# Ledger of designs, part 208: VH-VL binders against o60147

Target 1, 175 residues: o60147
Amino acid sequence: MLEKNKYLYIFRHIQTNQVLLSQGNVLKKTALFQLPYPLQKPVAPNGMRPAKLRKDHWVPLLKVEFPNESMFQSVFMQLLNYRKYRSVQPLTSDLLKLPIPVRRRKIMRQEVPNTIADLADILNKEKFPENSVRLQLSDKSDSEYADWPPSVQIDSEEIKLSRGFREKTTVDEAR

## First folded at step 9 (VH-VL)

Design ya64 (framework fv_tocilizumab)
Fold by ESMFold2-Fast, scan of step 9:
Structure ya64 (fold): chain C 175 residues (1-175), chain A 119 residues (1-119), chain B 107 residues (1-107)
Amino acid sequence: as target 1 above (175 residues)
Amino acid sequence: QVQLQESGPGLVRPSQTLSLTCTVSGYSISSGYYWSWVRQPPGRGLEWIGYIYHSGSTTYNPSLKSRVTMLRDTSKNQFSLRLSSVTAADTAVYYCARHEEWVSHFDYWGQGSLVTVSS
Amino acid sequence: DIQMTQSPSSLSASVGDRVTITCRASQSISSYLNWYQQKPGKAPKLLIYDASSLQSGVPSRFSGSGSGTDFTFTISSLQPEDIATYYCQQSWSTPYTFGQGTKVEIK
């Protein structure tokens, strides 16, 4: 129970590279509130689209294990604040010159590098014990988006998802 | 579910500022989406005025940009429109509406508020 | 600004008829086009988004197609409750722009 409060999961959208933070290995519909842009959905031949949360369109980006709930909550809240801060920054003049769909794609593509950089920045500011935080990446090369503090031990072990994650793929969000 | 409702004076004098508020229920305006104003003069088509994002960032129709201001009040879950220096041409039904930037379709609309600009 | 032109401006058809409305953009907008229904005294209602996607709760007799500059909205079997003005809207770039509307009436 308490052990589960020590894990942070970050998921990546397979088409847009948008990210979702989760306090466990199950994505909930409310996680979509984190997104500044709606997900592009495949259009069926008859014009019908599936429900909004398609769990099959999200893959694990990384998983972080903290030694206690207090450290987990601190880092998680700071990541949410970093995302809020980024959302209020003015867009560069170069981005504003682009058509909206092209601008959206460029912004979305930076979500993975930005989220990883933000996580590393937070962990560098915290004074956690050496090797106390375990970071698992689905793609180890993503660790190169940042410099990591001595508190972080990087592992490229496969991130296992709960059974419930995939079983509720398209239907649970029908309105 | 999500509901939007416009409120504000239905009569504005020429040269004054038109001020409308949209009250949102069933969803927090600070949690996502873009919140827009769209107007429709009597018997005519629809004109997009602008949007405000949950962060407070705004984009206005260039034809109205010099006269338009949009603000949000996250404590009341409201966003507002101010249109300065109004003339009879600004007489219209004003709608607030929600949309997503990626697809940019308006999925929820207020009922509309008629604003008449007259002496 | 992107100009949206609808045709026809009005039409009259019988119950059960197939009704077609077209919308043309002044430049390519890919699939970034939405269709709305507006009944007198009411707010517009989203029917179709992203050129061809049916909004939840909207009857399957409504459909959309097209890409680039030319788009079509179809009602496969007109019903009395479909009497309304229909608008297309481009979402490719701001300012978002609407067509002039097509008034659909029953004979």
Scores: ipSAE 0.000, ipTM 0.485, lowest interface PAE 13.9, mean pLDDT 81

Design ya65 (framework fv_tocilizumab)
Fold by ESMFold2-Fast, scan of step 9:
Structure ya65 (fold): chain C 175 residues (1-175), chain A 119 residues (1-119), chain B 107 residues (1-107)
Amino acid sequence: as target 1 above (175 residues)
Amino acid sequence: QVQLQESGPGLVRPSQTLSLTCTVSGYSISSGYYWSWVRQPPGRGLEWIGYIYHSGSTTYNPSLKSRVTMLRDTSKNQFSLRLSSVTAADTAVYYCARHEEWESHFDYWGQGSLVTVSS
Amino acid sequence: DIQMTQSPSSLSASVGDRVTITCRASQSISSYLNWYQQKPGKAPKLLIYDASSLQSGVPSRFSGSGSGTDFTFTISSLQPEDIATYYCQQSWSTPYTFGQGTKVEIK
């Protein structure tokens, strides 16, 4: 049998600030299907494959440890639902007045605050035991995008990624 | 239509340096990918030796203990392997192979070149 | 170094049988596992990458699954041309390491 996961990783794109959700400390290229704005041009007009994933362009935003697999699955599915709901909402009149490149950049920039707010909203609705959920942030100031419930313990320890996330040379220089 | 082909002496004497060249056609070795050497002793499994990145940087298997050097020749579209101080334990079929940067699966392989170490 | 252990080392099965090979890593490698087929006298051929992704041009009877430390490779209906040695390989970190191989033969 496969080991069940209780960790949620969220990654941020260094140039666009778009966000990816992951069921572990490794990003798979299928995660690119989460993005409303593609990072690369389509390979073919009717291509079914996601664009190639550039792992060096993604950095961890936050990591959440849940008490068990059931709670992880509940929160993860709700986050995906919140993200899908946001993607189909009509654009505001103010956004529609902006040139397309400026509009997209502004929308993408909001993805980090929106994802953090959505996570907190879900955790506030779920009545988990006090200090049962551990939240680790790459930048502690990002915790200020939301009010967190008593179930959440925020720590300042650095997020560790698998070595397979980034490849290094013998001189220890990251690509 | 990428093809890799090994070339070099099939017989090397103990204590000498084993030298092999991989010629690549259908793709420029300086344009991308990692370019690796993998060996297989007769009747045994596969052992990764090392790679050279398209920029020229290298990473070697620590088990071969500094006996390995890899170089690229971009004008000939080749990369090479040098393995010093060889012994009978280095007798193997040597393959060159290509792999993607982030997924590290070997998608194209040479046909393999048998190198026997004996006097 | 990450050690890769395959089971079984060899097996004999009949045409049309479902064949399963397992591969265990000495530490978690997430989904960074590839499967190769090697026929006598030939170079290895990539069949599956990233634990479960089928390489282009490879028949759909081949499949892979697993994550972490435990992985499986399956041939849903063994064909005569599938007689070969199969290797798993971790791509999580260098040095890249291979399993010892599983020899598949027909009864």
Scores: ipSAE 0.000, ipTM 0.457, lowest interface PAE 16.2, mean pLDDT 80

Design ya66 (framework fv_tocilizumab)
Fold by ESMFold2-Fast, scan of step 9:
Structure ya66 (fold): chain C 175 residues (1-175), chain A 119 residues (1-119), chain B 107 residues (1-107)
Amino acid sequence: as target 1 above (175 residues)
Amino acid sequence: QVQLQESGPGLVRPSQTLSLTCTVSGYSISSGYYWSWVRQPPGRGLEWIGYIYHSGSTTYNPSLKSRVTMLRDTSKNQFSLRLSSVTAADTAVYYCARHEEWMSHFDYWGQGSLVTVSS
Amino acid sequence: DIQMTQSPSSLSASVGDRVTITCRASQSISSYLNWYQQKPGKAPKLLIYDASSLQSGVPSRFSGSGSGTDFTFTISSLQPEDIATYYCQQSWSTPYTFGQGTKVEIK
């Protein structure tokens, strides 16, 4: 039964507040494909995405523990879909009035509350068993961005940012 | 460098099960990515069959779902395709391919294995 | 399922010509569109992902553009080694679907 207890690791950028989802406790370079905006100005004129992942610029936001692979896949896939749909929504007139760099900064800052709200919305729609999903946050006040269903148990201990997600993980999550 | 290679019988009789294995080198299939099968009938376009996620979870094309099973063998670094109840319409070149987790583009492909369904 | 339609189905061009292929999705897929090159007897090769991002190692003469439902793939100056069939693929949702392909030949 090696596939019990699956984890989703959520990181935020220390400066921009952009969010990256990860299935391991350490970010992979490919996670940068999640970002709609480059973290730095393109070096090449064709506007390719940033080539380098600065792991020291990303800190833990939230760790989600699921009791099995099926629940993990359902929630993870829906979170990806929510992020996709948000990327195509029309911008408000207020945002359109702002210079592009200011507009992008405001949008990026909103990724943390949006991700937390989306996670809660997904978990509220699913009929998971009581206390079957465990959340551990780096800042417990971030849980206030949403109302959580009975399936969710919020850990009283916060993730210590200086250590990241350097806790014992299952073999499935480490690989 | 990551490499994928298909293997399995090139001839399958109608009503039997088509069985193919993809051997991966240069990357552990349990470490990340989605691992897919894509087929191409002779002279036709590409059809996605399904993927197995690095954890073992699967998603199949609804048009084939009742006939498809994908499994992984992490000790051999392989994943496999089983397609049951085959007909002549299943004659195709079968590719295994890896796709990136977030944008779902296929970055590495096997060379392809032709499977002919004929009595 | 999301239907992908390519235009044209085939074209003939001379070396040095600008070649343009279009791809239309039956619904909005944002930028979740990839382009592949397939030479006879070979597996497809990724050229462009996320509508406009050039895959590492791919020549700069290949480019992509578009968003939503309408996408364009361009070869700015056709070379002999570019003779192939080109496919678009949506990665917005499963099942992933491909266009029918565009065969590029030299005149």
Scores: ipSAE 0.022, ipTM 0.638, lowest interface PAE 7.7, mean pLDDT 84

Design ya67 (framework fv_tocilizumab)
Fold by ESMFold2-Fast, scan of step 9:
Structure ya67 (fold): chain C 175 residues (1-175), chain A 119 residues (1-119), chain B 107 residues (1-107)
Amino acid sequence: as target 1 above (175 residues)
Amino acid sequence: QVQLQESGPGLVRPSQTLSLTCTVSGYSISSGYYWSWVRQPPGRGLEWIGYIYHSGSTTYNPSLKSRVTMLRDTSKNQFSLRLSSVTAADTAVYYCARHEEWLDHFDYWGQGSLVTVSS
Amino acid sequence: DIQMTQSPSSLSASVGDRVTITCRASQSISSYLNWYQQKPGKAPKLLIYDASSLQSGVPSRFSGSGSGTDFTFTISSLQPEDIATYYCQQSWSTPYTFGQGTKVEIK
């Protein structure tokens, strides 16, 4: 029954558009193990995972509030599974013609629309009550990447986070 | 450093419930990771039994799901395994182990507790 | 369930030899494969995770490679302390499954 147990935060990289999932408003270093997913990993030991989390290179994409921890956990795990399944999809012939760095850049640019579409697909499959799931975006136009079910209420206010990926508290605002 | 230690009875009678506890030190079980039980029958390979996530959510191996319950006690930093209706086939060394959230590799293991199911 | 098949089941090699063990998954698991070392009477020890990443504190003679369904584990120069059974494990989906193990002995 804790606040963090009801919230899913999704972050995007400001340069690459890669996506990281978080169960709280603070992005943890262990989230870097989600990368280089959803791409097929190279056989070489260096998977190109960043050695450390670089603050201010990741910004919030969206926040989802669920009515309870059980629904949060179900959606979160399904979203992780969607991302895993994307990693095994064969690359198109057009992508295979590109040099590896260019190919990876093009694939990474699609992570934001793909993640939003996956989230919407999961929520459309679930039979949650009307207006029970609250979606808050940093940029409202990103909601256009998908068709949302009646269970989803898109908030009029955009998400705001303080430095370090946390929402401002009353104490922080008083300072 | 993180350490895991199993405890429980070494002998269980057929049809009874096997109960084991894993005590974790050096890390809070409610702060992250998945906390698993893995068993190994004598002279055989490894079989994953199930996990409890730091939130309390559980997932069990379908082959054992009807007989398995996992619980956590965050105040004691422990998680436990209950396996009901045991038979001789459940004789094994039982390990508790921690695995990472994103790649699901088992990075820390307990030393193992041998459980013999015999009358 | 995803079936993991290791080969060979056992091998004997000399100190300094290059040893290779293979692991095959019944379906694609991307790079979600780990390798463990187990010495008699001891718990398994993680050596390689994410198919090719070396766990901290593990000697560099151990390496892993592969993706999809076919994976290899290599000891570049076998040492006496490497006598053990080695297991692969898929972490793609639950239930997590292990290979049957490869017993490595020194001649």
Scores: ipSAE 0.007, ipTM 0.544, lowest interface PAE 10.7, mean pLDDT 82

Design ya68 (framework fv_tocilizumab)
Fold by ESMFold2-Fast, scan of step 9:
Structure ya68 (fold): chain C 175 residues (1-175), chain A 119 residues (1-119), chain B 107 residues (1-107)
Amino acid sequence: as target 1 above (175 residues)
Amino acid sequence: QVQLQESGPGLVRPSQTLSLTCTVSGYSISSGYYWSWVRQPPGRGLEWIGYIYHSGSTTYNPSLKSRVTMLRDTSKNQFSLRLSSVTAADTAVYYCARHEEWLEHFDYWGQGSLVTVSS
Amino acid sequence: DIQMTQSPSSLSASVGDRVTITCRASQSISSYLNWYQQKPGKAPKLLIYDASSLQSGVPSRFSGSGSGTDFTFTISSLQPEDIATYYCQQSWSTPYTFGQGTKVEIK
């Protein structure tokens, strides 16, 4: 079904601000391969890799609704290409002057502003109909990292989901 | 420029504790990186002993873990190795080395200190 | 622990020859493999990191390739100063482990 691929779900790490893109409302462990550097290297206490995504460390950043799957695919692939391009750029002289841990924290924290700016740049270059792309943010102030084209409608309501982008379960409702 | 220099006794008796210090210049050991000890018995290959992260947390090779302690002295920019209950099998050149946090390659090494375990 | 096996254990070649050393990991280590040069009486020196990245200041005749479990180190044109023992090392997980070394000698 075309309709199922109309949404782009963007998550951020609660401590590092690193960003993961997802086609579904739940992150898969393969999403970790989007990161230029791993958050943590696997440790193998018994000779087996702990290949586990810590879902509690990732929170919603924004949700993008596209008018159709074709537009979703175009924007999603372009965002992945922008991330790949950024990962191979030379470090600026300002960053090179910083101690390694401070440098890495700065680079990781910039992923939120960079992803938002890249999304806006892609949407400004594409010719989409007015108000055809809907953005819903966890923090509306993050929209100020970019100038948005007329094709974008920013939802007045922030993301209120208690477990990422997932609807409350029966257990969550009982709580 | 970053430099590492080992120091400590070159002769240790069996059953005693081997103690070595690595003095680092050109970079603060509390500012980044992992700081490791690696040894090499005469005519043999390299064996990683353990590291101390810039935060002070340590990880030791399981084969040596019961005998190894690593400490840091941030005021002197030094980190040290203590290996207890030594035997002739612990005779080796001991190197201190720095390794990068994300890719974990050893980019700087001390010149090595030969420690002989003999009565 | 991840076991690293190098081949050959030793080789003898002429100046100008292409020299190839291989390293195999007992499990996949992605690209987390480094190559070191050790001259007699000296500490190891990093030549290649992340399987194929040349360390700053290292001559371009040294190169690395591979991923997963099989890795290759090459000296495109052997020079007299390249006489040394070469070690591979995996940095995928602790304990970090080294190959047994390959001794390179001139004929």
Scores: ipSAE 0.005, ipTM 0.470, lowest interface PAE 13.9, mean pLDDT 81

Design ya69 (framework fv_tocilizumab)
Fold by OpenDDE, second read of step 10:
Structure ya69 (fold): chain C 175 residues (1-175), chain A 119 residues (1-119), chain B 107 residues (1-107)
Amino acid sequence: as target 1 above (175 residues)
Amino acid sequence: QVQLQESGPGLVRPSQTLSLTCTVSGYSISSGYYWSWVRQPPGRGLEWIGYIYHSGSTTYNPSLKSRVTMLRDTSKNQFSLRLSSVTAADTAVYYCARHEEWLGHFDYWGQGSLVTVSS
Amino acid sequence: DIQMTQSPSSLSASVGDRVTITCRASQSISSYLNWYQQKPGKAPKLLIYDASSLQSGVPSRFSGSGSGTDFTFTISSLQPEDIATYYCQQSWSTPYTFGQGTKVEIK
């Protein structure tokens, strides 16, 4: 039971590529607070922050196992801070030249690689013990978005993409 | 009405790359949906190969991932399949299909294109 | 991977008969199960999605039911034009997989 409190799941929206952080393999409604309210109607359904959580619209991007819950919480909070920091940065001139819908799509497309890079940066700074953090990706190629410190061990097996994550998986129960 | 049509060579030599294109009409691929490839060896069942989203995001069947590449051209309303290092086992009718985003059913299919791998 | 097992592999029935095909998933897939009809030399045609939803334009004699691991496809009254191979397909997780098919013939 307590062992599962040290797992970070990162989910991506199957349409917008928006990213949600989760403690554990089941998304909670409160996770939606990670997303901003749209100022204008976006092209994608449900806007930037949907009114309701549709679990079947989200698939796992990666899974991280930390040595303990404290380390998980530290990294989790730092990830949120990184996201917030990016959200307040001025847009580049190139982005400003694009129509708003195109601009939004381009920004959302960067959430996945940015989040992965953020995670790597945070872990590099934390200097956790060697091979103490286990990383599993839905796509191994996504690991190329960043350089990982010695504390991170990348699993050879990929996470299978599943719709919803409404319940615990057999893989998670085995760990 | 939504229509899909496969096009490409029907004969490929062993070790070469199979290449097919799906042209979509009656619906813009940029409007949504996943766009999938499914194949069926003669007299056998169906195998999902993978899909591509209009953003360029792809997901492949792990059994074929190392050999599969999917691309899309939104300006032409097309998406394509490349399968490298083919063998006789890759002989099949290849279908492109529209793949619903949330429930994951294939609601529109091309007529299929037979690709035979032979020397 | 999720394995989909159909039964029977083949069946023969008379016009007007009730035909039932079953599909079992190796793990729970909720309602993410679809049924297709494939006639010889043609592409598969979607009949049922989300376990029980009838695709637009499909005759009402076709229906589906089930949830979790066990699903049923039914033709209430078999017609001559229903001669085909029928497939179930799970859309719960990648890789998406199909059943081996059920060949339906008329006596």
Scores: ipSAE 0.013, ipTM 0.572, lowest interface PAE 8.8, mean pLDDT 88
Fold by ESMFold2-Fast, scan of step 9:
Structure ya69 (fold): chain C 175 residues (1-175), chain A 119 residues (1-119), chain B 107 residues (1-107)
Amino acid sequence: as target 1 above (175 residues)
Amino acid sequence: QVQLQESGPGLVRPSQTLSLTCTVSGYSISSGYYWSWVRQPPGRGLEWIGYIYHSGSTTYNPSLKSRVTMLRDTSKNQFSLRLSSVTAADTAVYYCARHEEWLGHFDYWGQGSLVTVSS
Amino acid sequence: DIQMTQSPSSLSASVGDRVTITCRASQSISSYLNWYQQKPGKAPKLLIYDASSLQSGVPSRFSGSGSGTDFTFTISSLQPEDIATYYCQQSWSTPYTFGQGTKVEIK
């Protein structure tokens, strides 16, 4: 029995709006390594790393279904590269004018729109078949952060927070 | 908690295929991380060979790509390295290691297995 | 490929000394740099990841700093058990590459 990896699960922090990418429907502690950590001074370009993963503080933002693992891998790797390159961009002069705590909050808040825009940009560059990529959002208004290509189908039904991405029980048959 | 252990022949003849297996305990190789091989010739530095992702996809060092194959056996919680057409230059200690997904550090290493290529 | 160059190749210091090793990348790697300690006959041990993060269980005398192309690893007060070869490694892109190593000896 093979596990087919064709879903990208995107989470957001309920307080900070920081974003975590996951290949599974449950976050692992190592997912926190996606978030910047200050080297020697408390300056993070696009967010701050929490000391501990509290799964109750991370809620579904977006679920992406790809038709196959190859397309998933291509988009996932490009999205990781976008996040890497964002982390090395100079802060704008407007952000540098803000006090450090305000600047951090503003940078963290931008992770949701940035992630959605990056995903859309990648999907617009890739010429996938019409309606081959399915997006399901927790808040459909978040889809307005970008213009989506014909390859994308946005589900009319939002992800229910009470259901989340977490499977309360295994969906494996057998018992 | 997580442990990696290399196994395989310590002597391989020139032109043959070097085959090593890494047995992992304390974590399922299909559940996450990248699983890597790194080698070190006697008295020399470290060279990354390649990794296999928990999904089975592989990436190899371009310098070795034509000779390297990595496979996983999820039922035994093992992953393996095959290096074809070996020469004396392939004599090295071979380590298996777990590679963290986001930052790319090797957090757990096997003990290392010396492979000597000689007649 | 990203080339990693360490300096110095070897050093001798006394117990209690501050030891500094430098690592340079041939292109910007942000903070995607890790430091390992290797004792003779043993596997490498992760000390520092993400340029400056101390691995769990590693003594606080070890530290890392830097970003972009220039990185520094420091042992604030050298202990006898710190005799080893130290390697930097970039994880910005594949193939992952290591520095040539710095051998640390006691005088």
Scores: ipSAE 0.337, ipTM 0.754, lowest interface PAE 3.8, mean pLDDT 85

